# Miniprotein binders against C2 domain-containing protein 3 (C2CD3): the designs that were tried, part 2

Target 1, 169 residues: C2 domain-containing protein 3 (C2CD3), of Homo sapiens (Human) (q4ac94r1171to1339)
Amino acid sequence: SSGLLDVGLRYRRSPRTAEGVLAARTVSISVQIIRACGLQAAAKALAEREPALQFSATVGVNASVTTHLSFLPQGEQRRTHPVACSFCPEFSHHVEFTCNLVTQHCSGEACFLAELLEFAEVIFAVYHENTKSASDIISIESCKEYLLGVVKVPTKELLIKRSGITGWY

## First folded at step 2 (miniprotein)

Design e2b (from e2 with V15Y E18A R22M K29R K59L E62T L63F E66L K70Y)
Fold by ESMFold2-Fast, scan of step 3:
Structure e2b (fold): chain B 169 residues (1-169), chain A 80 residues (1-80)
Amino acid sequence: as target 1 above (169 residues)
Amino acid sequence: SETFTIKVEGPSEEYLRAIAEMVLEEARRLGLEVTVEYDPETGTLTIRVTGDSPEELELAVTFAKLIAEYYGAKVEVKRE
């Protein structure tokens, strides 16, 4: 099923400010990552793909989630803390993406942010984080990441639903 | 074995290179076979991903779409 992540999205506009002759407006997209569930299948696939990791697919994974807003730079990407040894980790993680319409895509024409939101997505990538000792190839202070799954939530309804959107994706 | 063909049409060759590098790195993590072709006449990057696991192939394809969209590229996926 597509019900891997329990998330919430909300759109909020901030008061306008004037800069020269052009009005500027800051908007925010708030993202809540509540929990993931049903990571057993992905864990089994990972264990078969990476037998050298020697982790038990019956115990759980060390899951973290990265969040992208599809039209923002990579530097705006956010990541949760990893949750150890679980197939249904609870993150309770909140992130906010802030956009300035004048500097983004609003240059004397129709507001391009609204058009972008029609086709944009909030993209969640779920990883298993594996840490090796310094005697191995990877330092204990370094973690190798393995993709477990990706969830995409369209932003098109954020302008329509004032209360936001919530649910499993 | 199963093959997915991912065609990426992007804003610039520089971004297509970045997309290709990230997808190749992820495919290596998944243990998949990958080939990449770039056609400068059409500005199209073609990534073929081959493997035996539908789950691994789906992860690679989804990752490619995610990265391409992040860089503002158009993506078309076809199962061969």
Scores: ipSAE 0.000, ipTM 0.091, lowest interface PAE 16.7, mean pLDDT 69
ESMFold2 (binder alone), alone request of step 2: mean pLDDT 81; pTM 0.762

Design f4 (from e2 with T5L K7Y T46I R48W)
Fold by ESMFold2-Fast, scan of step 3:
Structure f4 (fold): chain B 169 residues (1-169), chain A 80 residues (1-80)
Amino acid sequence: as target 1 above (169 residues)
Amino acid sequence: SETFLIYVEGPSEEVLREIAERVLEEARKLGLEVTVEYDPETGTLIIWVTGDSPEELEKAVELAKEIAEKYGAKVEVKRE
């Protein structure tokens, strides 16, 4: 309906054999970011909030999206390539997170991944990247990023939906 | 959909392997949706049973419990 991001989340289903189940030490969580849409309002709000940017939001934004699993450290987050001059950018982005079946809480106690997923979320942050239009291959170009929006998708249904979670968020 | 999580702690990894095999085989025969995962650090097998039918869910949970208990495993069930 009014979602900002068209995404897909999939847990790589447990192996179908007992040998595969007992031998597994990690699991894969697949994340797809297909497209964003409806970025006009966010772009207008950004232009009003950051007048020093001196850019027109009517032509589109240079959007990129970061993916963060709430139970993993920030250093594990991923980012799409930026898509220039669009309010409905197509990313066609796919990444996999390899997760240990057992992780540690802040309290220091071990926790099985399934227990973490019950209370966790996938956090998508959509940014506008304000970069110089002409990039000289010799020059280092500065890049500033500005938050357009945040989408949070709960992971509690990820393991109970073998086809995964797909849709606009 | 309703989900039950069944935690199985067995006397050995070999026993857990047998339990996993039996559960997966019986679930396939009955057309039940079951996912199995293993935690090597604690030696715990976790069985997810999902479905829209309360009757089929209870049947699947009881089946998994019976199989695990036949092999001498300790079983704990959590309802979602």
Scores: ipSAE 0.013, ipTM 0.488, lowest interface PAE 7.4, mean pLDDT 74
ESMFold2 (binder alone), alone request of step 2: mean pLDDT 78; pTM 0.708

Design g1
Amino acid sequence: SETFVIFVEGPSEEVLREIAERVLEEARKLGLEVTVEYDPETGTLVILVTGDSPEELEKAVELAKEIAEKYGAKVIVLRPGESPEEARKRLEEAVRRFEEEG
ESMFold2 (binder alone), alone request of step 2: mean pLDDT 70; pTM 0.614

Design g1a (from g1 with E18L E21T R22F E25L R28E K29Y E56Y K59A L63M K70R)
Fold by ESMFold2-Fast, scan of step 3:
Order: C-alpha cells, then sequence, then structure tokens
Structure g1a (fold): chain B 169 residues (1-169), chain A 102 residues (1-102)
C-alpha cells in the first residue's frame, strides 16, 4: 500500500543568451517513473473486488501508470506503456510538461506557477490492463483497465530542491 | 562570481516558502546558483544567490521584493562589501515596523 512507485520530479530551465532568456517564460517539469514494486497486495484487493478477472497471483499484473499534474486539465495526462506479468514492473518512463511561469487560474485571475506548485500534486494512477485473447469469430481483442492504486506527490518542494524530488511513494 | 544574500522576514512559514520558491524559479531561469536556509529562532529565511551577471542577481532580488510586497513580508539584501551584522539589524528594524503597523 505504501512505497508503491519509485519516481523523480524536477523542473528545468536552460538560459542561453540574454535575448533568449528575456523571451522565454516557460519551464519544463520533468517526471520520471522508474518502477513500481509490491503490487501483490493491490492485486489481491483487486481480485477480491473483481472475481471475474481470474488472473494469477503468482504471475503478476499488466501495470501501466498515468501521470496527471493537478493544476493542468485531465486531457494533458500521460500514460506509460504497460509492463506485463510483473509485481515489480520497470517502466523507465520519462515525460516533460511545459508550463508557463505566469498562467491564469480558472477564475480568470493571473497566478504564478510557484503559487500553483505550493498546493498542487502530481497524481499517479496505477492500473492493471486485463487483455483477453481474440475470439475465433471476428477477432476482437478486449482490454479493460482496473485501478490498483493512486500515489500523490506534493510539488511544494519541487522549486526548493535543485536536485528535484525523488523516492518511493 | 558574486553572491547576494537576501534576508526575508514574514508573517508565516507558508509565506516564506512561497517567496523561496518564486526566487528559486527565477534564479533557475537565469542560471544562478541558489542556497536557502531558515533560522527558526528568528523566523528569518536566508537566500544566497550566486552568479556572474549583476543584472541577473538584481532580477532575483527584484523577484523577492515583488513577492514579499504581495504577501506582506520584508526583504533586506546584502550585496558584496556590506556587513552581514548591519544587514540583519536593518531587517530586525523593518520587521519591528511591520508588526507595529499591522
Amino acid sequence: as target 1 above (169 residues)
Amino acid sequence: SETFVIFVEGPSEEVLRLIATFVLLEAEYLGLEVTVEYDPETGTLVILVTGDSPEYLEAAVEMAKEIAERYGAKVIVLRPGESPEEARKRLEEAVRRFEEEG
């Protein structure tokens, strides 16, 4: 239940020339999902809620992870490729989110990225992707996703730590 | 390289963290090196900003002052050649005046 994901968060700016620095008002938020581990408990809980899944507890799950920054629209979320048959999948997944230093809140008021990050979270949702083999009658492959767990990492330390935020969550 | 020291005194740790994050974001944008220290005895945040560009160092200072004004904090800056003791004394006087006014 705790310590499910090994992740890293970092913001990066790359000033180049005085002219370029003056014009650039964006930052990249880097998100790395290295691995998940200890998915046995989550898989057991899922099997109890969804008995029809019939997956083997000894084989593992087909895990994928979505990344969502709480202050961005859900349509901006990213997803890893699924890793099959493992309770400790390695994703080695890296994505960048480009964010403006000054943006508008949904109320229409202008706000700084640092204000958003003080109260925001990176939300990781871990799923099992259950894939059935195609039938012999009009080959239809069915894939349903089931939530295994949610990990929330606060972003308030992101701007304070030059090395970023890393660890198990 | 030159180092500017920014002393921040504010009404809460939350406000101090906001100021620190804004300054760190601007300093990272400008390619400056930053170290942040908090003194819980005095409630003072100390930000050390190091770089080769006086314009960039002053921009980091201006960011600190702008955010401090917005959130009701006080900023004192120690530039090369100034005494840290004198800068801290000025910060203490500014905090005292702020508390008396509100």
Scores: ipSAE 0.000, ipTM 0.157, lowest interface PAE 16.5, mean pLDDT 70
ESMFold2 (binder alone), alone request of step 2: mean pLDDT 73; pTM 0.659

Design g1b (from g1 with V15Y E18A R22M K29R K59L E62T L63F E66L K70Y)
Amino acid sequence: SETFVIFVEGPSEEYLRAIAEMVLEEARRLGLEVTVEYDPETGTLVILVTGDSPEELELAVTFAKLIAEYYGAKVIVLRPGESPEEARKRLEEAVRRFEEEG
ESMFold2 (binder alone), alone request of step 2: mean pLDDT 66; pTM 0.550

Design g2
Amino acid sequence: SPEEARKRLEEAVRRFGAFVIFVEGPSEEVLREIAERVLEEARKLGLEVTVEYDPETGTLVILVTGDSPEELEKAVELAKEIAEKYGAKVIVKRE
ESMFold2 (binder alone), alone request of step 2: mean pLDDT 72; pTM 0.635

Design g2a (from g2 with E33L E36T R37F E40L R43E K44Y E71Y K74A L78M K85R)
Amino acid sequence: SPEEARKRLEEAVRRFGAFVIFVEGPSEEVLRLIATFVLLEAEYLGLEVTVEYDPETGTLVILVTGDSPEYLEAAVEMAKEIAERYGAKVIVKRE
ESMFold2 (binder alone), alone request of step 2: mean pLDDT 70; pTM 0.602

Design g2b (from g2 with V30Y E33A R37M K44R K74L E77T L78F E81L K85Y)
Amino acid sequence: SPEEARKRLEEAVRRFGAFVIFVEGPSEEYLRAIAEMVLEEARRLGLEVTVEYDPETGTLVILVTGDSPEELELAVTFAKLIAEYYGAKVIVKRE
ESMFold2 (binder alone), alone request of step 2: mean pLDDT 67; pTM 0.569

Design g3
Amino acid sequence: SPEEARKRLEEAVRRFGAFVIFVEGPSEEVLREIAERVLEEARKLGLEVVVEYDPETGTLVILVTGDSPEELEKAVELAKEIAEKYGAKVIVLRPGQSLEEVKRKIEEALREAEEE
ESMFold2 (binder alone), alone request of step 2: mean pLDDT 64; pTM 0.547

Design g3a (from g3 with E33L E36T R37F E40L R43E K44Y E71Y K74A L78M K85R)
Amino acid sequence: SPEEARKRLEEAVRRFGAFVIFVEGPSEEVLRLIATFVLLEAEYLGLEVVVEYDPETGTLVILVTGDSPEYLEAAVEMAKEIAERYGAKVIVLRPGQSLEEVKRKIEEALREAEEE
ESMFold2 (binder alone), alone request of step 2: mean pLDDT 67; pTM 0.573

Design g3b (from g3 with V30Y E33A R37M K44R K74L E77T L78F E81L K85Y)
Amino acid sequence: SPEEARKRLEEAVRRFGAFVIFVEGPSEEYLRAIAEMVLEEARRLGLEVVVEYDPETGTLVILVTGDSPEELELAVTFAKLIAEYYGAKVIVLRPGQSLEEVKRKIEEALREAEEE
ESMFold2 (binder alone), alone request of step 2: mean pLDDT 62; pTM 0.503

Design g4 (from g1 with R79K P80E E82M)
Amino acid sequence: SETFVIFVEGPSEEVLREIAERVLEEARKLGLEVTVEYDPETGTLVILVTGDSPEELEKAVELAKEIAEKYGAKVIVLKEGMSPEEARKRLEEAVRRFEEEG
ESMFold2 (binder alone), alone request of step 2: mean pLDDT 67; pTM 0.588

Design g5
Amino acid sequence: SPEEARKRLEEAVRRFNPDAFVIFVEGPSEEVLREIAERVLEEARKLGLEVTVEYDPETGTLVILVTGDSPEELEKAVELAKEIAEKYGAKVIVKRE
ESMFold2 (binder alone), alone request of step 2: mean pLDDT 71; pTM 0.629

Design g6
Amino acid sequence: SPEEARKRLEEAVRRFNPDAFVIFVEGPSEEVLREIAERVLEEARKLGLEVVVEYDPETGTLVILVTGDSPEELEKAVELAKEIAEKYGAKVIVLRPGQSLEEVKRKIEEALREAEEE
ESMFold2 (binder alone), alone request of step 2: mean pLDDT 65; pTM 0.560

Design h1
Fold by ESMFold2-Fast, scan of step 3:
Structure h1 (fold): chain B 169 residues (1-169), chain A 103 residues (1-103)
Amino acid sequence: as target 1 above (169 residues)
Amino acid sequence: TSDQFRDLINRMKQLVDQIREAIDRGNKDAVRSLYEAILQLFTAVLDMAERGHPDAADAIEQLMRAVADLYDAILSGDRETVDRLEQLIDEFERLVNELEQRG
């Protein structure tokens, strides 16, 4: 990762009152995907692997980003809408992952949120989706997607950083 | 778990120092954000403690309530209250250390 995605990660703050803080067994991890930039290099590398793809230095890619929290089931994965014809797409996308402070791990054992976050990551996968002509736009969901890159942001500092984690990854 | 607990406590102590600096500079937004970060860390530590020592959860929870009760005073810039916050963090660390030693 050389600054492909501009993202923000934050935990949701507990209610101000003491009872609200202590009673809150659920927190949210807020994820913002602001923009991607510099997709030319990734698109070039992809075109070398997939010669059937037709990238132009002028038009850009049709990009979407999936977000996955490493300790949650893959069914909790989220995806941005696609942004067409850009090597620097702006997504302005916000999602929240709801996490219990004490959860049953996928291995069948209970884990605390702090313990999960120590070794966890938010995983962003950036894809190019086949662009269709206006007459074929209805088929967009059946378009083949191609991986441009993966960005992994560790979560171990989410509970500590007051403004969250933000920047280019 | 023990290492993670100590890391969280050390981070809370670091945040307390940052609160003092923010108070000295009159940055109330920073004080609020730093304190809310401490409260989230305390919530995480409570969960870790409950897993290891459910019989001691009530005592730890009482300390966390005392911490949360300082919210308004800390946001008003009361430096004495920040000293109390640090004392409660130290007491919480001692309690959990004792429980970890017992197994």
Scores: ipSAE 0.005, ipTM 0.209, lowest interface PAE 10.1, mean pLDDT 70
ESMFold2 (binder alone), alone request of step 2: mean pLDDT 76; pTM 0.699

Design h2
Amino acid sequence: SAEEFKKLVDEMRRLIQEAREAIEAGDRERVRELYEAILELFTRVLELAREGNPEAAEAIDRLMKAVAELYDAILNGDEETARKMEEIIKRFEDLVKKLEEEG
ESMFold2 (binder alone), alone request of step 2: mean pLDDT 67; pTM 0.555

Design h5 (from h2 with Y35A L39E F42K T43E L46K M64E A68K L75K)
Amino acid sequence: SAEEFKKLVDEMRRLIQEAREAIEAGDRERVRELAEAIEELKERVKELAREGNPEAAEAIDRLEKAVKELYDAIKNGDEETARKMEEIIKRFEDLVKKLEEEG
ESMFold2 (binder alone), alone request of step 2: mean pLDDT 63; pTM 0.526

Design h6
Amino acid sequence: TSDQFRDLINRMKQLVDQIREAIDRNPNDPAVRSLYEAILQLFTAVLDMAERYPEDPAADAIEQLMRAVADLYDAILSGVSPETVDRLEQLIDEFERLVNELEQRG
ESMFold2 (binder alone), alone request of step 2: mean pLDDT 68; pTM 0.630

Design k1
Amino acid sequence: SEEVRLTIEIEGPSEEVLRRIAERVLEIARERAERLGLEVTVELEYDPERGVLRITITVRGDSPEELERAVEEAVRIAREIAERYGARVRVEIRRE
ESMFold2 (binder alone), alone request of step 2: mean pLDDT 75; pTM 0.710

Design l2
Fold by ESMFold2-Fast, scan of step 3:
Formats: structure tokens, C-alpha cells, sequence
Structure l2 (fold): chain B 169 residues (1-169), chain A 100 residues (1-100)
């Protein structure tokens, strides 16, 4: 594949009537993470930095993906369930972000979601999740996360294209 | 027709500028405590708002069939109208609360 993640983004609002648009206080931005592919190279690079981690061609990684909208605080980020032992995991993950249609500036000037989306991105971070088995309480280590890659998808076309944005990134 | 669409978007923008001016006049009247002016401007705003809703439906339909890029501009303009309408509703509630 020509990218790391197969994703879909869609702007969802009330019906395209004047009354529906005016009545809406919020809209939904729909994010789908269908699958990742080509994680072998990232896993190899990670193993070179972290010698305790070894990834064979037959085992794979335990991948999870976080989704962050660049104009929302970090506390609003979402995460997929991890998919074990794969370099091409399928997530079939769908989340929606509720966004205010209009935001007030400190100056009193309104900032519209459409203006924010013109310069914003959806940021996907792909992680390997590793947890040590706890058979001796002294040696217990909780879950560790290792970054495999980052994918950024511009949102500027969400309001222009009714079908949304789909494809490999 | 790109020229027809652009002309209608320009008219739409002009109506929205008219609404902005009337909203500013109402803001000033509220600050002065001029109830008669507020009542008159609310009727004017209502009429202008109805014109804007009619124009929005037409220009959005034209843009979606002939120029999807223009749809983003039209939506931004309508979101601005929605904000002004929300401000007006908030003012009406505050005025009513102060009078009770």
C-alpha cells in the first residue's frame, strides 16, 4: 500500500436545509480506521532502538492507533483496541467527535468550525503495546507503548466533499 | 453557471452584511436601554433572516450541482448567520430576565 493507514473521514451534520443548518449547535466528525499495513519497516526500526523488543517476520506487532483532532485538546483523543501479532492489523474502528459549530474568540469575534478545518489535521499515532507477564511481583512491568509511526490527514476538504475523505495515508 | 453562482453568492454576502449592521444597531440600542428601537430592529432582523434562509437554500443547491468548492464558502457564511441568530436569542432572554 502507498501509505500506513486505510482511513475514512466524514463531516456529519443535520440535513442540508437552511433550517437544519441553523438549528445545529454541534456537528459530528466521523473517523474510521480500517486497517494498517507495512508495519515491518517501523517494527525493524523500533527493534534497533529497543533491543529488548524483537519482531520476527511471523509474529508481528500488537498495534493500536490513537486519533487526535489538531484543534481539540489531547484529552479528547481516542484509541483503538490493540490487534495482536500482525504487521497488517485490521481495526474496523469507528469513532465520532462532537465539535461546536461556532467558537468564540477572546476578542468577541466568532471562529467557525469551517475556518478551523481549513488548517487542521487528524493525527493518527500507531503504537506497539507490550506488557510483561506478571508471575513474580518484583519483576512486574505494566503496559509500555512504543511509537511505530504518525499519519496526518488534512481536514480542509471535509466541507467541500460530501463523500468525505478516504484512502491510504 | 459559474457567473450566476458567483453573483448569487455576492448577493447572499450582501444580505449577511445587512444583518451584521442591524445586529450591531440592536447591540447599541440594548446598551442604551432603548426598548422601542430594539422592538423595531427585531422585526427588521426577522424579515432579513427569512430572506437569508431563502437565499441560502438556493445558492447551496446551485453550488452542489455546479461548483462543490463554493459550497464551503456558503456554509461558512451560514454558520456566521447562525452565530448572530444565537446572539439575538441570548439578548432576548437577558432582556426578559432583567425585566422580571
Amino acid sequence: as target 1 above (169 residues)
Amino acid sequence: DTEQLRNRIDQFRSRIEDLKNQVQDMRDAINRGDKDTVDRLLNDVRDLYEDILRMFTEVLSLAEQGNPDAANEIERLMQEVARMYDEILDWLQRVDELRS
Scores: ipSAE 0.000, ipTM 0.195, lowest interface PAE 11.2, mean pLDDT 72
ESMFold2 (binder alone), alone request of step 2: mean pLDDT 76; pTM 0.696

Design l3
Fold by ESMFold2-Fast, scan of step 3:
Structure l3 (fold): chain B 169 residues (1-169), chain A 100 residues (1-100)
Amino acid sequence: as target 1 above (169 residues)
Amino acid sequence: DTEQLRNLIDLFRSYIEALKNMVQEMRDAINRGDKDAVDLLETFVRLLEEYIDRMEQLVNSLAEQGNPDALNEIERLKQEVDRMRDEIQDWRQRVDELRS
């Protein structure tokens, strides 16, 4: 039962706010990160590797989550705002990835987005930010992040579930 | 299952609509034989041809399963796929005419 992240994914076939030319050639992949829960075990493991983090780990973690679509460049990666001092942070984060309907394979061959989605995944990486809040970081020396966990959600189901993919992963 | 095939057919229908919208947006460039516009149209049509072949494979697989309760639905889906193939063939002819 349960998982680490409560997420939702949708393939939006008719972009609502796109310019006419863009709307003709693109779709949106909607990603929601609602919350994480049960970060105690990951925090304990992190504190064992990084003893200097014992103070942060005992009062909860300052969690942020990155979202990466496996077929898009690293520069298209998105990140939540950090949530301070919690093992069950609520993110209520929603992002849209604008994707071309006709795109390129890794080999350079043209393909439909649907073909990429058959073999792709959404990669969520959960991090601890080494301060009470990342927005309160004053020094570049304080801007450190530590990996708590990785959740991978296959995108194949987006092609056959019109309502999208929702649940704990 | 038939629900999966229905969803794939709806997705394919959305790609055909995207093709129509693209052609409308690029009408003048396509009509004068602009290489980039015609190449984009050719690429889109080729990908749709590949996709329809895959859907025909799925329809045939469902028919082979021999579920009596699904025969009417499978036949309806076959007709839908056939109509889509005909539409793509019309687009192929248009591309070939532009390239001639």
Scores: ipSAE 0.019, ipTM 0.421, lowest interface PAE 6.5, mean pLDDT 75
ESMFold2 (binder alone), alone request of step 2: mean pLDDT 68; pTM 0.545

Design l4
Fold by ESMFold2-Fast, scan of step 3:
Structure l4 (fold): chain B 169 residues (1-169), chain A 100 residues (1-100)
Amino acid sequence: as target 1 above (169 residues)
Amino acid sequence: SAEELRKRVEEFRRRVEELKRQVEEMREAARRGDRETVERLLREVEELYREILEMFTRVLELAREGNEEAARLIEELMRLVAEMYDLILEWLERVEREGS
């Protein structure tokens, strides 16, 4: 835990939406990203890796955060709206991931959600978004993203703690 | 190999029956508020789940190939898993409510 993100994770039971042998009851995993803080160090490190990057270190970064559950496909990741010009952006972001109690990939791998949660992580990736839409009218690339940091929160206690997992990570 | 297939389905059936018994014991212990028994059963069920997972993929293939007993056992397993999760969630709600 890096202490950069104020997050909350909760396990919530949802009504079943489909009938099927491979689709047992569904649940929701609730993810809240309240804020990030202390992005000055990450911004400095980014500038050292990407010296051509144009941003003002005195006013902050344009931060966005992606959420990825390690046991779900990359295509299921979610992203906050970017918050401009801040080293302590407030996201107030909430998303739900709908998960089956029993999951199965086309390779025939059988996974119970409880076992997945015991070994899984929620992966938050914090990015600086360098938007060039105003200054680069001839390019189809109007926005580029640069990694500021990664926060990983283990899910092993999520099923056991009804209050969920909350705090700075 | 026909005997091996029957043995595999039979072993899976025994695991499913063990899980059914665990679900029934969990329901009754939770109803009584028997914390000690619920906590013990949670640990025992976790071990049983791992054993079931080892067999699940192979039995699922048998069900997909038309084995009717395998198909019924998979359906029963999924129902029991859902019931166990419901019991766990209800128990966690009770623990939170009592914890003050």
Scores: ipSAE 0.000, ipTM 0.248, lowest interface PAE 10.4, mean pLDDT 71
ESMFold2 (binder alone), alone request of step 2: mean pLDDT 71; pTM 0.586

## First folded at step 3 (miniprotein)

Design k2 (from k1 with R20L E23T R24F E27L R30E E31Y E66L R69Y E73A R76M R84E)
Fold by ESMFold2-Fast, scan of step 3:
Structure k2 (fold): chain B 169 residues (1-169), chain A 96 residues (1-96)
Amino acid sequence: as target 1 above (169 residues)
Amino acid sequence: SEEVRLTIEIEGPSEEVLRLIATFVLLIAEYRAERLGLEVTVELEYDPERGVLRITITVRGDSPELLEYAVEAAVMIAREIAEEYGARVRVEIRRE
């Protein structure tokens, strides 16, 4: 397809100090979510199953995006602020994931970040949220989300391309 | 058996910083070689008049494709670490 999300991925070393780098043995994976487009089709499909959401199919969705690195636990997921009433929301969202260069399984075997990145993906899930206003106090029970789409971006090129990965996916 | 010799010259603010950069490059090269079943040897040479640390990494293995992959990754990491410490890096690659 032509792509739903305009994203950017970059790999960098963190932290800056010599002591911090030796002690932490970590790198940072930077993820940018610039915008989404073409959410009309997904909204229409959702409205066919959920008649109460016909308005969102006509006027626009309240879109938010979750970011998940496939080799990290679900608890490490990040989420954008929702953008109200739009089929082409602009997020201008930037997050960083701090990853250890080497991790160990409970089995005792070492697992290298470079090997994980060779076979891993960044998974973006796009949701429509039942959100009224940023200024409103909304109870957790009144917050419901509906999946609009999923975008998967392989991380293997982060090992080769210093500039990272950018484009529509 | 194939061989690739990678020479990395790093110019930076101090010998201490250059040694740290060399250590990280070595660590990554050694981990990659171990993981991929490649042989690696490293030589370090410091030129105090130029403020340059020369790192020579020799990688040996049976797969030219795998060797190229390892070399490219090592270069990328060396440049990233050098940039973080405000150092300049130059690379030369020889295949045999």
Scores: ipSAE 0.000, ipTM 0.129, lowest interface PAE 19.5, mean pLDDT 70

Design k3 (from k1 with V17L R20Y R24A E27M R69L E72T E73F R76L R79E E80Y E83R R84L)
Fold by ESMFold2-Fast, scan of step 3:
Structure k3 (fold): chain B 169 residues (1-169), chain A 96 residues (1-96)
Amino acid sequence: as target 1 above (169 residues)
Amino acid sequence: SEEVRLTIEIEGPSEELLRYIAEAVLMIARERAERLGLEVTVELEYDPERGVLRITITVRGDSPEELELAVTFAVLIAEYIARLYGARVRVEIRRE
């Protein structure tokens, strides 16, 4: 269909006073991942590339989603709990990113949050996580993840829309 | 050697909020001016009858247009800060 992830992005009132915001020089961006849907096609494509995953494709996937703000370091990314055996997993996941009003890059150049949001995006990566039975866990130590899809949501609307961004992407 | 004058009018619910917003705008403008080697003069006027704070920034140097761009983005942050507190502000920028 038209969208893979049901998400929401908005500003949060923390700190809750104008003086607090200016003193802290930070604002919070709230990210919600409600659910994914229509993972059948992605799972089928994955099974074609990874024959060992054919069984998973017939019973659903163990999905998790990472959230990355394109202007923040990779180490700031977040991940949902995995949802087992579903092509339409419900995450009900909420995280906040604390962002500085003014950021300085390694080049020594200052960059303002409004400038970053105008050209940035939130990157959601959807993975299938291999799970094992209790017996297999004892004998097999490693667990791997496989990319199912990527969704990118532009942040520039956060500069204009008071209520934020919500919908399928 | 170039000179640009920017007038920013911010209309909103309280003088306290408008002055906090002005401080954020001026912080951004001054940091950018320092890095670009520009001279900046600032004047503030509050009109309580209209609920408007006027910021006049006079910029002198070789790249004043760079500062104007930074100030424009600072104004977007000002509107964002107001919205965080459930306030509505109107901003207008004029260049001489």
Scores: ipSAE 0.000, ipTM 0.241, lowest interface PAE 11.0, mean pLDDT 71

Design p10 (from e2 with E14D V15W E18L R22L K59E E66F K70L)
Fold by ESMFold2-Fast, scan of step 3:
Formats: C-alpha cells, sequence, structure tokens
Structure p10 (fold): chain B 169 residues (1-169), chain A 80 residues (1-80)
C-alpha cells in the first residue's frame, strides 16, 4: 500500500539546550500518529481470515495503533485509544520516549543513542479491537485485538534532520 | 563572510569522525564552506564553517549541537 499512516517523528530537547541535554544525559523522541486511511483492504482480509469473528467489513474497523521503538523493550510500547467504525480513523495521538544518550552501563560498554538510531526503526502495528461493550467490568480480558497491518519507519534520518520526519507510511 | 568555529569533544576518534561526516554532508547541502581538523593529543574535533548567511551558519551550528548530543559529545562554539 502507498501509505496507511500519517505520522511524525522528531528529536526533542527537555531541557531545551544542548548543555542541559548533556547534563541530564537524556533526550526525547516525539512520535505523532495523526490518522490512518485506506483500511478497507485490511478489513476485508481480516473478515476472510477470521470468519468466526462474524466481522462486518462494510461499516469500518475499531482501530488502535501501538508504537514500539525497536531498541526499547516491549514494555515501553505505547497505544492509542481505539477509534470506532472507521476506515480512516483520526488519532491525533502524541507520545514521547525518553531515551538515555548512553545505555548498557551494566556491561561497561558504551552504546550511544546515535548508534542505535542508525539501525533502528519505529514500528507501528494497527489493530482492530473487538470488544464486548456490555462487559466493561473485565474489559481487558474481553478485548481481543486482530492485526490489520504493520508500518516500519527508519530512525536514521533523525540523526541529521533537526526538524524531524513527517509523512505517510 | 562570517566564520564560526565549532569544537567537539567525544569519547573516541571514530565517533568524532562520524559527527564530522554528518555535519559536513548537511553543511554542503546548505552551500556552506567547511573545514575540519582533528587534534589527536587533545581528542578534539574542530569544524570551521564559513558563509554569508547568518541563518545558514546558525543552522550548521544547531545541527552540530544536535548530532553531538545524540553521541554524548560536548560542543563549544566561537564566532571568529
Amino acid sequence: as target 1 above (169 residues)
Amino acid sequence: SETFTIKVEGPSEDWLRLIAELVLEEARKLGLEVTVEYDPETGTLTIRVTGDSPEELEEAVELAKFIAELYGAKVEVKRE
């Protein structure tokens, strides 16, 4: 597909100065998920793959997106709120990942953030959430998610583009 | 024309070389004249950027700081 997710990635300083960043030994990577579009094909494929789900691909999907930085553990993964009944959901979702400038201190070996970013990627996984709205008491166990698609955005351009990366992926 | 001198201190020569290459590549895209010097005795990379546009020179300085931060390097800037 020629672009399912409208996303933005950028380096953010907090504190705002280079000297402050070095003193804090951290930097933030900002991730925005603006919207998804063109989910009709994925919805149709899901309906064919999971017939027992009795999913209707004509009314839209209940889409949510997870964001995972490939060099961080899965527990650092973030997720949007689901958007109901849409093939072009608007998330307007913004998260920040606080990253150490130097990691793996336990090994004595320095691994700089720039070295990680050269070969890393941001992984977006788009899901359909089939929830039983009447069972809000145990909603986490009644919610089943079905993968619609995966989008991977390389982070290497964050090393040289101060303004960041934005576009459809 | 104005010249800015950017001094970068990093943990190793290899990292300083990479920082220099990234800064040089982007400065050339901005049409700036750049020279680089490495002093092995002090472990310091000196980047001199020359241009006519204050905006482009400031962009090069900010880019050098941005890249150096990601590598845990220290940056000192002087206007010549």
Scores: ipSAE 0.290, ipTM 0.656, lowest interface PAE 2.6, mean pLDDT 78

